# Ledger of designs, part 27: VH-VL binders against Large ribosomal subunit protein bL9 (rplI)

Target 1, 148 residues: Large ribosomal subunit protein bL9 (rplI), of Lachnospira eligens (c4z4q1)
Amino acid sequence: MDVILLEDVKTLGKKGQIVKINDGYARNYVLPKKLGIEATAKNLNDLKLARKREEKEAAEELAAAKELAAKIKECTVTVSMKTGEGGRTFGTVSTKEVAEEAKKQLGLDIDKKKMKLDVPIKALGNYIIQIKLHKDVTAELTVKVVEK
Below, E stands for the ipSAE of ESMFold2; O stands for the ipSAE of OpenDDE; V2 stands for 0.75 times the mean of E and O plus 0.25 times the DockQ between their complexes.

## First folded at step 24 (VH-VL; framework fv_unasnemab)

Design d5 (from d2 with heavy chain A55S; at its last look DockQ between E and O 0.88; V2 from the best seeds 0.81)
Fold by ESMFold2, look of step 24:
Order: C-alpha cells, then sequence, then structure tokens
Structure d5 (fold): chain C 148 residues (1-148), chain A 123 residues (1-123), chain B 107 residues (1-107)
C-alpha cells in the first residue's frame, strides 16, 4: 500500500513523504494510529486542500498583524516622569511601565518579552518601542514622556 | 463544569441597538476563541462573529450580513464576550448563542454553547 | 460562501435502527466538517469534528465519515435519546456555514 505520512516516522520517513508499506502494517498500525493515510488521488487532493486552508489562515494572521501594526503606529502612550532642577529626570521608564500604560490608555495587553526598547528612557521626549506582533511584523509604539 | 450564560436580549424597534453579554465559567476563558451564532425562527443556524484569543491579538471576524453594524469584543479579566448590535433590522430577529471555540485556527468547531438569548426586532 | 446541503430533511425511525444522514458541500472542503445534535429547547451539542473524530463523552454508536464534498453521520443503533435534529457545519473557510438539519423522528 502507498501511504502518505502525516508525521515523521523514524522507520518509514518524514511527514509528507509517500512510502510503500506492507498492507497489514498499514491497516493494523499506521492508518489506525493516524501516522499516515492511503495515498489515493482523493486523499492527496484533500491534503492539498488542507494545506491551502493552513496557508490562507496564515495569510490572514499576517494581514491582521499588519493592520494592528498600522493602528499602533498612529498611537501614543503617555508616561509621566518627575523632573528636578535643570530638567533632570529621576530613574528610567521600563518596558513594564510602558506595557502598563498601554493597557490603561489603549486597552492593549502586551507581553513584555515581545517589547524591545533601543535605549533606556531617561529623559522627557518621544521614544519608539518595538513590539513583535508576528514573526514577520514588528509594530512601533510612540512613548511620550512628559513631566509629572 | 463549562457554562456559558447569555443575556441582554429583548424586544426592540428597528434602528435601535442592543448589547449581548456572555459570561463564561469552568474553563480557562483566555485560551479560547469565542463566537456568536444565531438561529432565526424556523430557520437554520448562522454564524455571526468570532473573536480570537490574546495570542492572535484578539482579531475579529464577522458575517457579511452584520459587518459594520455588529462588534464582538471580550474582557478576559471578567470572562465575558460581548456583541454590540447597532442599526438592528427585522432580519436580525433570532435566538443568539454564545459558543466556545478552540485556541487554534486548525479547528473551528464549537464544543460548548449557551442556552441563547432572544432578540426580537419589530415595529 | 460554501453551502451545506443535508439529506434527508427528516427521517422516521425506530429504536435499534441504523440511521444515516448525509451532508454535501458546494465545493470540496477536505475533512473540515463537524456534526451537531440539537434537541428542542436545548443548545446544540458537538458530536463529531474533522469529519470523523468523536467528541469526548459522545457514545460510540455515533460515527462520521467522508471527505471532500460528501459526508455521512451514522447512528449504528438508534436509542430513545437520539430522536433529535442533526446538522453539519463546515470549518474550511469563513463564513462558517451550517446545513439545514435533519430531524430524526419516532415512527
Amino acid sequence: as target 1 above (148 residues)
Amino acid sequence: EVQLVESGGGLVQPGRSLRLSCTASGFTFSDHYMDWVRQAPGKGLEWVAEIRDKSKWYTTYYAESVKGRFTISRDDSKSIVYLQMNSLRTEDTALYYCARGSSTSKYRYFDYWGKGTTVTVSS
Amino acid sequence: DIQMTQSPSSVSASVGDRVTITCRASQSISWYLNWYQQKPGKAPKLLIYYASELQSGVPSRFSGSGSGTDFTLTISSLQPEDFASYFCQQDYEKPWTFGGGTKVEME
């Protein structure tokens, strides 16, 4: 029987390969365990459609990430910092503080591990923080640091 | 025990708004996609809207018949899904179900449903 | 949109009968077909997903088969609690669409 593998099977081959195996082994082990499916024209076409569906879902996720990145690019999160004489600031603004303010002001739940800040925020002004939304999409959030 | 309890249905005139709520319990709500499905009197089931989980940045999808008028949203801290229904029409009259989906796009079955809340849009 | 056509619209059967319900998609959808049971006044209940996978807690007398455009739900030996409506739903492509249903009634 010709079987297309649905996952890697060390003794048979890799996912997606068509292998020829003993009919008894196929019917009593490989097929019932869902390690493969008979490589008929119908089953191959159904697998092709399943892959097309996966590609469409992946494309939709990428498009959604790009749309969100475009929205975030137009957003600004305001963070306050105390200043002393000569306009000196006390401490730094962390990614944790930015994430907290983003949730308060924008309703965004941002995983801190997906945030990157190029340099520590130690002064008033505008800064860009990068947020990885998708393996191929990074958003830029403007952080406006103002005097408390 | 998984429970989904819808509320906010009622009798309203065309052009008005309603907000439906679905309170979830008995599972990790934040891991699941959530959907609204409706059933008009004497008719079949119609998918209305879907909101994905945090890992998908809460992406939303809508049936064409409601796009631009309905908004699905969720509050994971309260385990609530909402459906804001604006510019209601008589054809929106239905029993509205809240349905639990999966955490993946591989499967879009609905494994738990609420009892539904009735929306009647009539002059 | 992918249209789902169920047949028959109703079937009269007795306890112990083998009941077969079919669902046809307007285009090929691979294995992305789910089955639900709905009793009057109750929420739908998932029975089968991915054409043939039995949902947890569902009796083994229910089975699903098929792929592409033609799908079958089989109840191998009808029980009194199985008199209900059954409908299919495709999850290949949005919008997720449902069949019109099949009512299984007592003769």
Scores: ipSAE 0.764, ipTM 0.898, lowest interface PAE 0.5, mean pLDDT 91
Fold by OpenDDE, look of step 24:
Order: sequence, then structure tokens, then C-alpha cells
Structure d5 (fold): chain C 148 residues (1-148), chain A 123 residues (1-123), chain B 107 residues (1-107)
Amino acid sequence: as target 1 above (148 residues)
Amino acid sequence: EVQLVESGGGLVQPGRSLRLSCTASGFTFSDHYMDWVRQAPGKGLEWVAEIRDKSKWYTTYYAESVKGRFTISRDDSKSIVYLQMNSLRTEDTALYYCARGSSTSKYRYFDYWGKGTTVTVSS
Amino acid sequence: DIQMTQSPSSVSASVGDRVTITCRASQSISWYLNWYQQKPGKAPKLLIYYASELQSGVPSRFSGSGSGTDFTLTISSLQPEDFASYFCQQDYEKPWTFGGGTKVEME
């Protein structure tokens, strides 16, 4: 029997491979355990379609991430920082603070763990924070630090 | 025990707005896609909207029939999913179910449903 | 959109009977087919997902089979609590669509 492996099987091969095995082994072990399916034209086609579905889902996720990145790029989050005499700033603006303000100001719920600052924010001014939205998509959020 | 409780339904005139809420409990709400599915009187089930989890940046999807009019959103801190319905039409009349979607990307089944909240749009 | 056609629309059966419900997709959807049970005045309940996977807590008398365009829900021995409507739903592509339903009634 020709069987399409649904997962890696050490003794048979890799996921996606078509292997020829004896009918007994197929019926008593491989098929019942869903390690593989019979390599019929129908099953092959169904697997193909399943792959297409997954690809479409992945594409949609990527598209969504890109869209979000584009939106974020057009946004600015304002964060206040305490200043002393001579314009001296106190503290550092954290990703947590940025995330909180993003939510408040933009309605964007951004996971601070996805944020990356190349340089600590310790002074007034404009900064760009990187937000990893997708393995292939990073957004740039402008952070404007103003005097409290 | 997984619980989904819808609220916000009612009688409204065409063109009006209504906001549905679904309060979830008994599971990690933030890990699941959430969907709205409606059932018109004596009719079948119609998928309305889906909102994905935070890991997917709360991406949303809509049936063509409601695009531009309905907005699905969620508050994970409160375990609530919302459906803002604007520009309501008579054909929007239905029992609206909140449904929990799969936590995996592989499946899009609805394994838990609320009891539904009735929306009636009539002049 | 993918249209889901269920047959029959209704079936009369007795306790102990084997009941078979069919769902046909307008295009091939691989194994991305789910089955739900809905009792009057109640929310749908997931029975089967991915064509043949039995949802946790669902009795083994329920089974799903098929792939591509033709799917079948089988109740091997109908129980009193099984009189209800049943719906198929494809999750191959959005919009997710449901069949028209099959009402299993007492003979």
C-alpha cells in the first residue's frame, strides 16, 4: 500500500513522503495511528488543498501585519517626562509606558514584549520604536517625548 | 465550565445602532478567537464576524453582508467580545450567538456557544 | 462563497436507528468540515471537527466521515436525546458557511 506520511516516522520517512508499506503494517499501525493516509488521488488532492488553505492563512496574517505596520507608521505616541532645571530629564521612558500610552492615545494594544528600543529614551524629543508584528514585518512607531 | 453570555440585543429601527456584548468565563479568553454567528428566525446559521487573539494582533474578519457596518472587538482584561452594529437593516434580525473559536490556527470550529441575544430590526 | 448543502432537510427515526446525514460542499474543502447539534431553544453544540474528529465529551455513536465535497454524519444508534437539528460548517475558507440543517425527528 502506498501511504502518505502525515508526520515524521523514523522507520518510514518524513512528513509528506509517499512510502510503500505492506498492507498489514499500514492497516494495523500506520493508518489507525494517523501516521499516514492511503495515497489515493483523493487524499493527495485533499492534502494539497489543506496546504493551500494554510498558505492562504499565512498570507492573510502577513497582510494583516503589513497593514497594521502601515497604520502604526502614521501614528505618534506622546509620552511625558519630568524635567528639572536646565532641561534636565528624570528617568527613562519604558516600553511599558509607550504601550500604555499607545493604548490610551491610539487605541492600539501593543505587546511591550514586541517592542524594541535601540537607544534608551532619556531625553525629550522624537524616537522610533520598533514593534515586531510578524516574523517578516516590523512596525515603526514614533514616540514623542514631551515635558510633563 | 466554559460560559458565554450575550447581552445587548433588542428592538431597533432600521438605520439605528446596537452594541452586543459577550462575557466569557471558564477559560483563558485571551487565547481564543471569538466569533459572532447569527440565526434568523426559522433560518440557518450565518457567520458574522471573527476577531483573533492578541498574538494575531486582534485581526478581524467579517461576512460581506455586514462589512462596513459591524465592528467586532474584544477586551481581554474583561473577557468580553463586542459587536458594534451600525446602520442596521431588517435582514440583520436574528439571534446573535457568541462563539468561541479554536485556539489553533488549524481549525475554525466553534466549540462553545452562548445562548444568544435577540436583535430585531423593524420599522 | 462555499455553499453547503445538507440532505435530507428532515428525517424521521426511532430510538436505536442508524441515522445518516449528508453534507455537500460546492467545492472541495478537504477535511475542513464540522458538525453541530442544535436542540430547540439551545445553542449549537460542536460534535465533529475536521471531518471525523470527535469533540471531547461527545458520545461515540456520533461519527463523521468524508473529505473533499461529500461528508456524512452518522448516528449509529439514535438515542432520545439525539432528536435535534444538525448543521455542517466548512472552515476551509472565509466566509465560514453552514449547511441548511437537518432535523432529526421522532417517528
Scores: ipSAE 0.802, ipTM 0.912, lowest interface PAE 0.5, mean pLDDT 95
ESMFold2 (binder alone), look of step 24: mean pLDDT 93; pTM 0.946

Design d6 (from y1 with light chain D53E; at its last fold request DockQ between E and O 0.90; V2 from the best seeds 0.84)
Fold by ESMFold2, fold request of step 25:
Structure d6 (fold): chain C 148 residues (1-148), chain A 123 residues (1-123), chain B 107 residues (1-107)
Amino acid sequence: as target 1 above (148 residues)
Amino acid sequence: EVQLVESGGGLVQPGRSLRLSCTASGFTFSDHYMDWVRQAPGKGLEWVAEIRDKAKWYTTYYAESVKGRFTISRDDSKSIVYLQMNSLRTEDTALYYCARGSSTSKYRYFDYWGKGTTVTVSS
Amino acid sequence: DIQMTQSPSSVSASVGDRVTITCRASQSISWYLNWYQQKPGKAPKLLIYYASELQSGVPSRFSGSGSGTDFTLTISSLQPEDFASYFCQQDYERPYTFGGGTKVEME
């Protein structure tokens, strides 16, 4: 029987390989254990459709991440810092503070662990915070730091 | 035990709005995609909307029949999923179910459903 | 959209009977087919996913088979609690679509 492997099987081959095995071994072990399926034209087509579905889902996730990145690029979140003599600021603006204000002001629920700052925000002004949305997509959020 | 309790249904006139809520308990809500499925009187089931989890940035999907009028959202801190239904039409009349999905796109079965909340859109 | 055609629309059966319900997709959907049970006034219950995988807690008298366009739900020996409506649902692509249902009734 020709069998296409659904996972790596050390004694038989790699996932996706078509291997020829004894019918008894297939029927009593490989097929019942779902290590493979018979390599009929029908089963091969069903596997191709399953892979096509996986590719479509991956493409949709990438597209959704790009759309979100485009929307975030148009956003600005405002945070405040205390200032003293000469306009000097005290402390730093954390990713936690930015995430909280993004949710309050923009309705964006950002995982602060996905936020990246190159340099701590210690002064008034405009900053860009990077947000990793997908392995291939990073968004840029504008943070306006104003006097408290 | 997993529980999903829908609320917010009622009788409204065409063109009006309703907001449905689904309160979830007995599982880690933030790990699951959530869906709305409806059933019109004497008709089959129709998928309405899906919202994914935080890891997927709450991406949403809609049936074409409701796109632009309905908005699915969630509040993970309260374990609630919502369906904001605007510009309601008589064909939106149905029993609306909240359904739990998995945490992945590999399987889109609905393994737990609420008992539903009835929306009637009538003049 | 992928249309799911379910047959029969109803079946009359007795306890102990073997019941077979068929679902046909308007295009090939591989194994992405789920089966649900629903009793009047109750929430649907997942029985089978991915064409043939038995959901946890579902009795082994339920089985699913098929792939591509043709799928079957089988109840090997009908029990009193199995009088209900059954429907299929494809999850190959959005919109996820449902069959029209099969009502299994007491003879």
Scores: ipSAE 0.767, ipTM 0.902, lowest interface PAE 0.6, mean pLDDT 91
Fold by OpenDDE, fold request of step 25:
Formats: structure tokens, C-alpha cells, sequence
Structure d6 (fold): chain C 148 residues (1-148), chain A 123 residues (1-123), chain B 107 residues (1-107)
């Protein structure tokens, strides 16, 4: 029997490969355990469609992430920092603080773990914080640090 | 035990607005997609809207019949999903179900449903 | 949109009977077909997903088969609690669409 593998099987091959196995092994082990399906034209077509669906979903997810990234790029979050005499700043603006302000000001609920700062924020000014939205999409959020 | 309880249904005139709520319990709400499905009197089931989880940035999808008029949203802290219905039409009359979707896009079944809340749009 | 057609619309059966319900899609949807049970005044209950996967807690007398355009829900031995309406739903693509339903009635 010709069987297409649905997952990697150490003794048979890799996912997507068509393997020829004895009917007994197929019916008693491979097929019942859903390690593979019979390599009929219908099954192959169904697998093709399944892949197509997955690809479409992935594409939509990517598109959504890109769209969100584009929106975030147009946004600015303002964070206040204490300053002393002569304009001396105290402390560092954390990703936690940025996340909190993003939620308050922009309605964006972002996990601080997804945020990355290239440089520590220790002075007044504009900074860019990176937000991982997707494996292939990183948003840039402008952080404006002002005097408290 | 998983429970979904819809509320907010009622009788309204065309052009008016209504907000439905669905309170979830018995599971980690934040991990699941949530959907609204409706059934008009004497008709079949119609998918209305979907909202995905935080990991997917709460992306939303709508049936063409409600796009631009309905908004699905969620509050994970309260385990509630909402359906804001604006510019209601007579054809929006239906029993509205809240349904729990899969935690991923791999499958889009609805494994738990509420009893529904009735929306009637009539002049 | 993908249209789902169920047959029959209703069936009369007795306890112990084998009951078969069919669902046909207007286009191939691979294995992305789900089955639900609904009793009057109750929330729908998921029975089968991905054409043949039995939902947890569902009795083994329920089974699903098929792929592409033709699908079947089978109750091997009808029980008193199985008198209800059944409907299919495709999740191949949005909008997700449902069959018209099948009412299983007592003969």
C-alpha cells in the first residue's frame, strides 16, 4: 500500500513522503495511529487543500501584524521623567512603564516581554522601542520622554 | 464546567443600536477565540463575528452582512466578549449565540455554546 | 461562500437503530467539517471535528467520516438521549457556514 506520511516517522520517512509499506503494517499500525493516510488521489488533493488553508491563515496573520505595525509606527507614547537642577534626569524609563503608558494613551495592551530597547532611556528626548508582533514583523513605537 | 451566558437582547427599532454581552467561566478565557453565531426564526445558523486572542492581537473577522455595523470586542480581565450592533436592520432579528472557538486557527470549531439572547428588530 | 447541504431534513428512528446523516459542501473543504447536536432550548454541543475526530466526552456510538465534499455522521445505535437536531459546519474558510440541520425524531 502506498501511504503518505502525516508526520515524521523514524522508521518510515518524513512528513509528506509517500512510502510503500505492506498492507498489514498499514492497516494495523500506520493508518489507525494516523501516522499516514492512503496515497489516493482524493487524499492527496485533500492534503493539498489543507496546506492551502494553512498558508492562507498564515498570510492573514502576517498581514494583520503588518497592519498593526504600520499603525503603531504612527503613534507616540509620552513618558514623564523626573529632572533635577541643570536638567539632570533621574532613573531609567523601563519597558514596563512604556507598556503601561501605551495602554493608557493608545489603548495598546502590549506585553513588556515583547518590547526591546536598543539603548537605555536615561534622558529626555525621543526614542524608538521595538515590539515583536510576529516572527517576521517588528513594530517601531516612538517614546517621547518629557520632564515630569 | 465551561459556561457561556449571553445577555443584552431585546426589541429595538430599525436604525437603533444594541450591545450584547457574553460572560464566560470555567476555562482560561484569554486562550480562546470567541465567536458570535445567530439564527433567524425558521432559518439556519449564520456565523456573525470572530475575535482572536491577545497573542493574535485581538484580530477580528465579520460576516459580510454585518461588516461596518457590528463590532466584536473582548475583556479578558472580566472574561466577557461583546457584540456592539449599530444600524440594526429587520434582517438582524435572530437568536444570538456566544460560542467558544479553538485556541488556534488550526481548527475553527465551536466546542461550547451559550443558550443565546434574542434580538428583535421591528418597526 | 461555501454552501452546506444536509440530508435528510428529518428522520424517524427507534432506539437501537443505525442513523446516518449526510452533509455536502458546494466545494471541496478537505477535512474541515464539524458536527453538532442541539436539543430544544439547549446550547449546541460539539460532537465531531475535523471530519472524524470525536470530541472529548462524546459517546463512541457517534462517528464522522468523509472528506472533500461529502461527509457523514453516523449513530451506530440510537439512544433515547440522541433524539435531537444535528447540523454540520465547515471551517475551511470564512465565512464559516452551517448546514440546514437534521431532526432525529422518535418513530
Amino acid sequence: as target 1 above (148 residues)
Amino acid sequence: EVQLVESGGGLVQPGRSLRLSCTASGFTFSDHYMDWVRQAPGKGLEWVAEIRDKAKWYTTYYAESVKGRFTISRDDSKSIVYLQMNSLRTEDTALYYCARGSSTSKYRYFDYWGKGTTVTVSS
Amino acid sequence: DIQMTQSPSSVSASVGDRVTITCRASQSISWYLNWYQQKPGKAPKLLIYYASELQSGVPSRFSGSGSGTDFTLTISSLQPEDFASYFCQQDYERPYTFGGGTKVEME
Scores: ipSAE 0.864, ipTM 0.948, lowest interface PAE 0.4, mean pLDDT 96
ESMFold2, look of step 24: ipSAE 0.758; ipTM 0.896
ESMFold2 (binder alone), look of step 24: mean pLDDT 93; pTM 0.939
OpenDDE, look of step 24: ipSAE 0.826; ipTM 0.930
ESMFold2, fold request of step 25: ipSAE 0.760, 0.765; ipTM 0.902, 0.897
ESMFold2 (binder alone), fold request of step 25: mean pLDDT 93, 93, 93; pTM 0.940, 0.941, 0.938
OpenDDE, fold request of step 25: ipSAE 0.863, 0.864; ipTM 0.948, 0.948

